# Ledger of designs, part 5: VH-VL binders against Rho GTPase-activating protein SYDE2 (SYDE2)

Target 1, 120 residues: Rho GTPase-activating protein SYDE2 (SYDE2), of Homo sapiens (Human) (q5vt97r660to779)
Amino acid sequence: IDAFRHYSFSDQPKCSQYISGLMSVHFYGAEDLKPPRIDSKDVFCAIQVDSVNKARTALLTCRTTFLDMDHTFNIEIENAQHLKLVVFSWEPTPRKNRVCCHGTVVLPTLFRVTKTHQLA

## First folded at step 15 (VH-VL; from aa2 with heavy chain Y109F)

Design ab8
Fold by ESMFold2, last read:
Structure ab8 (fold): chain C 120 residues (1-120), chain A 124 residues (1-124), chain B 108 residues (1-108)
Amino acid sequence: as target 1 above (120 residues)
Amino acid sequence: EVQLVESGGGLVQPGGSLRLSCAASGYSISSDYYWSWIRQAPGKGLEWLAYIDWSGETRYSTSLKSRLTISRDNSKNTLYLQLNSLRAEDTAVYYCARSEYFYETRGPFYFDYWGQGTLVTVSS
Amino acid sequence: DIQLTQSPSSLSASVGDRVTITCRASQSVSSYYLAWYQQKPGKAPKLLIYDASDRATGIPSRFSGSGSGTDFTLTISSLQPEDFATYYCQQYGSWPYTFGQGTKVEIK
């Protein structure tokens, strides 16, 4: 059992807080994806921190409203507040990729109570 | 089909405040997309004010940040803009508008749906 | 910020004329990220063209866009009575996203 997570708390003014450090995010799947467009057969999963793309998977073929996967993102973040996990449909024409489903985590809430020493 | 309807405009004295509403139908404001407020002073061009995206993340025009608050109520599928310390130059038609959320996004791209607008007049 | 300057600021044309509107950016607009909107009096803007040259859904083929870098053009190949409006360009290649100041098209 080898999860890699690192918590770092950075002080912020006036009741808000931001998180810095190295973190591992484990993604097991998604449900209730938007119905695929007729031409959209491939998807990918991406992680965004404060609306900046940090990592993504290779293309996955999706024919249902459910993805079953086992994927770990290892990302380095600085002064971050929001983490989004988004499934996009791949559509090479016009080569802009649209949301299929999403989730959001507010980082200060997730890490407020627990502190973990560095992990290798 | 998506429809956006603004309300809450009217005549306001300088220094006053208003809360504008944008009721959305045909699509949930929390599903995906960026949702923006844009204004147009009489006889002038368009000025972007703020957005809130499907996740609740917000951004404001730097010149107006101190006087604006964008918010939403997902249960009413309604977007709000709070305007404070109103001045004559805030006289405008205020629109809400939608932009698609792309992976390649640097924020709202082009705006594919617009509301009909609500007029705010700031005059004594 | 990228300034967008439209030319001309206004024009008068007859039904059937070819109309050309130019949008010039103060800096290069990357990836052809430019849109055109039509706004009729008393109405909200309507998206005509995105990504410099792609027509939005339901837009007649008489509307076309072209250009790249700092120079972009909207063309109406055969002006119709319903095309009386003000036209705006908008760039989304660099934050903050900005609009042109408009071109008023009057039909006489």
Scores: ipSAE 0.241, ipTM 0.683, lowest interface PAE 3.3, mean pLDDT 77
Fold by OpenDDE, look of step 15:
Structure ab8 (fold): chain C 120 residues (1-120), chain A 124 residues (1-124), chain B 108 residues (1-108)
Amino acid sequence: as target 1 above (120 residues)
Amino acid sequence: EVQLVESGGGLVQPGGSLRLSCAASGYSISSDYYWSWIRQAPGKGLEWLAYIDWSGETRYSTSLKSRLTISRDNSKNTLYLQLNSLRAEDTAVYYCARSEYFYETRGPFYFDYWGQGTLVTVSS
Amino acid sequence: DIQLTQSPSSLSASVGDRVTITCRASQSVSSYYLAWYQQKPGKAPKLLIYDASDRATGIPSRFSGSGSGTDFTLTISSLQPEDFATYYCQQYGSWPYTFGQGTKVEIK
C-alpha cells in the first residue's frame, strides 16, 4: 500500500483538457466502505469515465470495511476528464444501486506526469 | 436533516453578472449526490441550468453554457453559480437542489431537496 | 429534447374532489423515469412522486402516479385544503431532462 498514491478527495482545479486512448485498470481492493443498509451485503465496483459506466465487477460479498479485489479492465476512453471508481450496493427503495465508497482522479492531470500510476 | 439556503439575489443591470451561493447543511456536498441549479421565471415553469457531482464533474444547459459557471467550496460546504452577460430573460428565482447518485444515472434524476430560492431581477 | 405537456393548465376543484392531471411526452420516456412536484406560492417545489408511481418519503397516500411511455397521470383521490398548488411533471429518461409547464389547482 505504501507504493500507492492515495486518491485526493479535495477539490481539484478545473481542467480544460481531455484525454483519449486505451487505458488499463487493475483493481486490488477498496477500503473505508460504508456498509450496505440492507441485510444483503452484496456489492460491486464500477469503473466510470465521466458520467458513463465503462465496466463493473461481478457481485462481491462485503464482510468488512475492506473489499478484496483482483480485476483488470481495458477501457477505451474518448475526450475524457474524470476517472471514477465507485462501489455500489442494491437498495430496494428506490430499486437502484447506491454508493458505498468512491474515488476519483482527473485523467489529463494524472497522465501529464507519467503513463503508469498506482492509486489507492 | 438536509437543508439548502440560497443567497446573493437582487437587482442587476443588463450586461452585469450574478453570483449566487447555496449553503448546505446536514450533508457534505463532496461526499455524494448531484448538486444542481434550477431557475423559474416569474409565473413560468422550471429550467435546469447546471450540476456538479461529488467528484467535481460539471454539466451545463446547452443554451447557457458560455455564460454559466457552477462551482463549490468543500470547506464551506457551499455551492456557487455565476451567470455573466445578464439579460432581462434571466430574471428568475434561482434554486439549488439535490439529486441522489445512482449507478443507473448519467446525471441528476429527480430532485429530493430544494432551497427556498433567491430572486434575481435583471432590469435597467 | 423531450417536451412535456400537462393537461389541463389550470383547474378549479373543491375539497374532497378527485383530481386528475395528465403529462404527455413528445416521445417515449424510458424506464418510467417520470417525477411529479408540488409547488405553493413563494415556495420551492416539493417532490411527490418518482419513477412514475413511487411516493416520496412523507407524501400522503391520496397522491398517486401512474403511466408509461408518453402518457402519465397524477391523481389526488380526495383533495385537501393544503393541496391547492401548482403541480409539475419532470422526465429523466432522456437528456436533457425537462419539466412540464405546470398545472394550477385552484379552489372552486
Scores: ipSAE 0.770, ipTM 0.917, lowest interface PAE 0.5, mean pLDDT 91
Fold by OpenDDE, fold request of step 20:
Structure ab8 (fold): chain C 120 residues (1-120), chain A 124 residues (1-124), chain B 108 residues (1-108)
Amino acid sequence: as target 1 above (120 residues)
Amino acid sequence: EVQLVESGGGLVQPGGSLRLSCAASGYSISSDYYWSWIRQAPGKGLEWLAYIDWSGETRYSTSLKSRLTISRDNSKNTLYLQLNSLRAEDTAVYYCARSEYFYETRGPFYFDYWGQGTLVTVSS
Amino acid sequence: DIQLTQSPSSLSASVGDRVTITCRASQSVSSYYLAWYQQKPGKAPKLLIYDASDRATGIPSRFSGSGSGTDFTLTISSLQPEDFATYYCQQYGSWPYTFGQGTKVEIK
C-alpha cells in the first residue's frame, strides 16, 4: 500500500471533461469496511462508471475491516467522469445490497497526462 | 439521529436567483447516500428537482436543468441548491431529503429522511 | 415517464374506519418499487411503505401496502386520530421517479 499514491477525491478539482475508451482496473483491496449488520460476512466489490454498474466480483468473505483482493477488470467507458469502487453486502431488510465502503476516482483528470496509476 | 435543516428561503422577485442550504447532522453527506431537493407548491404535490450522490454525481429534472445547480460542502456537511431565473410557479416549500445508496439503485429510490423545508415565494 | 394517479383525491373517514387508497401507474412499475408517504400540514413527508409492501422503521402495523404492476394500494386497517393527513405514492421503478398527486384523508 505504501507504494501507492494517496488519492483524495475531495481534493480533486472540478472537472467538466469526459473520457472514453477501454480501461483496465485492478483491485488489491479495500479498507475501512463497515461490517455487515447481519451475521453474514459475504461481500462483493462493484465497479460503477457514473451511475452504471460495469462489473462486480463474486462473493468474497469479509473477515476483517480490510478486504484483500486480486481482481482485474476490463471495462468499456463512454463519455464518463467518475469511477466508483463500491463494496456491497446483502441486507435482508430492505432486501438489497448496502454499501460497506466506497471510493471515487475522477477519470478525465487522472488520465490527462499519464495512462497508468496506482491509487490508494 | 439524522437531521436535515433547510434555510435560505424567503421572498424573491421574478427573474432573481436564490441559494438554498440544507445543513445535515448525525450523518455525513459524503457517505453512502443520495441527497435530493424536492419541492411542493402550495396545496400541490411533490416534485423532485435534483440529487447528488456521495461521489458528487448529479442529476436534474429535465424541465428545470438549465436553472438548477445542486452542490455540497463536505467541510460544512451542507447541501445547496441554486435557483436562477425565478418564476412565480417556483413558489414552493423546498425540502432536502436523503435516500440510501444500494447496488440496485439508479438514483434515489425512496426518501427516508426529510428536512422541514424552507418556503420560497416568488412575487413582484 | 410513469404517471401515478391516486384515487380518491380526497376522502372523509372516522376513527376506526378501514381506509384504502389506490395508486395506479400509467405503465408497469418494475420490481415492486413503489413507496408511500404520509404528510401532515406544515410538515415534511414521512416514509410509510417501501417496495410496495414493506413498512418503514417505526410505522404501525395498521399501515399496509400491496400491489404490483400498475395497481398499488395503501390500507389503514383502523384509522387513528393521528392518521388524518395527505398520502402520496412514489415509484422508483423507472427514471424519472415520480409521485402521485396525493390523497387527503379528512375527518368525517
Scores: ipSAE 0.833, ipTM 0.930, lowest interface PAE 0.4, mean pLDDT 93
Fold by OpenDDE, fold request of step 20:
Structure ab8 (fold): chain C 120 residues (1-120), chain A 124 residues (1-124), chain B 108 residues (1-108)
Amino acid sequence: as target 1 above (120 residues)
Amino acid sequence: EVQLVESGGGLVQPGGSLRLSCAASGYSISSDYYWSWIRQAPGKGLEWLAYIDWSGETRYSTSLKSRLTISRDNSKNTLYLQLNSLRAEDTAVYYCARSEYFYETRGPFYFDYWGQGTLVTVSS
Amino acid sequence: DIQLTQSPSSLSASVGDRVTITCRASQSVSSYYLAWYQQKPGKAPKLLIYDASDRATGIPSRFSGSGSGTDFTLTISSLQPEDFATYYCQQYGSWPYTFGQGTKVEIK
């Protein structure tokens, strides 16, 4: 992860563009996880494009604030702006999956010049 | 404890604009929640206006989209609402409200925290 | 859009009464995604029930929600003095999420 380019969503300019195509996303890990609020340490990582869930990992065990991952997803996107990478954990109340950590990428600006990126 | 405090309400002339603020405390507005503006005309029901999620993604009421802008300042932990071309029908108490962001959501579900609202009166 | 119609629009009741408010949707609400709010004059709405039947934190047991599909109900088993207010249902099963017109519970 240290070899990846640090990407700060807050530093990104406002984007009015959209992109479409097939995107491949490979997860190496997630950091700064808020542990699940229950005894279970099970979490999963989801790929969201704008407000749409596109893919998710199987359940992973959260042992530390860093979650090791090795998952690849091929995602079809249409008129999209934001790629959201979110780690979730199940909560019995209200029986939903809550956010443990997240990251956001502005897709149009990212793919303006190059088609491959390694981001942290 | 999460607290939301709206401000910026008052008397505005038709055709004018309002800019409301919602100061949040106890939780970061850039965290895993939806933040919405909801208004209520005097003696009437509730009308959702817009939301911004933790990623900055926004969505607006279809009927008001052309006049609304929802934004935030993370450094101030404050939510904003801009409504232009005001009409008498825009007279209402404007609330900011929070909705948790779940994997299952495609927008704000229920609103668990509300501000006390700020009154905007549009009148000549 | 899903339209929510509450019944009745207003009612008069006494302390200790059992109060029932219905919320009917113009089409089926997915996944029991229906919430109820209480609003007192000059105050913001307060979440009472979510997911049709789950009480929000700190909500007394006298409040209960039930229903599915197009028909939902809020019940106050024994009305207390502090329960006189306006109640709203809200669906979040289909975008755009919408509110009912409200039911005012007044002192008889």
Scores: ipSAE 0.833, ipTM 0.930, lowest interface PAE 0.4, mean pLDDT 93
Fold by ESMFold2, look of step 17:
Structure ab8 (fold): chain C 120 residues (1-120), chain A 124 residues (1-124), chain B 108 residues (1-108)
Amino acid sequence: as target 1 above (120 residues)
Amino acid sequence: EVQLVESGGGLVQPGGSLRLSCAASGYSISSDYYWSWIRQAPGKGLEWLAYIDWSGETRYSTSLKSRLTISRDNSKNTLYLQLNSLRAEDTAVYYCARSEYFYETRGPFYFDYWGQGTLVTVSS
Amino acid sequence: DIQLTQSPSSLSASVGDRVTITCRASQSVSSYYLAWYQQKPGKAPKLLIYDASDRATGIPSRFSGSGSGTDFTLTISSLQPEDFATYYCQQYGSWPYTFGQGTKVEIK
């Protein structure tokens, strides 16, 4: 999970398992972005765990369907099940920062493939 | 543009179960919104029940969590609400509603589109 | 949980009257995260005001909202026959997001 490319999908598997620990997530970029809605040219990327914002980038200027970046999120998680990476359009009124693209990962599924020691 | 149509209401017995449907059109339920169920008992105010968001993540009213399941079928663009162990106090009009997914919130802000509702009556 | 209490619970007014409805929160509502809805008999609620004072698209200018903290108001500057309805406030400043009990406005 220390590097991945974003993609869109319609639904996520439900999981009863939960994960705790310190996690480093390296984000290389995203493809197939929707352009920011017409009232903003800037975006930012956020990482959410179980729909709680954990970290975000500074503003990035984007007018294409591709976002290229090299950013590491260091987050502490507790009893977590879902990780979301969401690209939002920036608006001067913060409550209006809208989704440009998104992806999600079910954390227990991710770590069944990778080594378990990363969960600690 | 966006339309929400609830169905599946009617008369049910106490202790029974109910499955409501909300057919959405004009926008995909998997895109970038919160989709909620909200109910209104006769002559009473509004009560939020549950949401499912674009990612499929759900959240429930704490008082109803054990009796309530929200779900969806993306291929039919339809939301569902299942309520078990029905009681007289569950008599209400049930609405589905949409709210924007903003970075700033952990849940539905205000609801900009509502269905017309479906009546559920629980009586013996 | 933030409880919202609307005042009055019911009122009667004439066409052309200025109507004010109050929404009082049991705790301060973060920022100005409060909305108002109109619900006519047999219909679903309709968003009137969001963020305490911003009118939703297509809402007539006679509707206005104000307030912050624990006290919010909805004002109808000149009541029209089509404004017969029940009005609800809703806060989204603190989870869980909650609704007021409603204020019924009847045209005399």
Scores: ipSAE 0.233, ipTM 0.683, lowest interface PAE 3.1, mean pLDDT 77

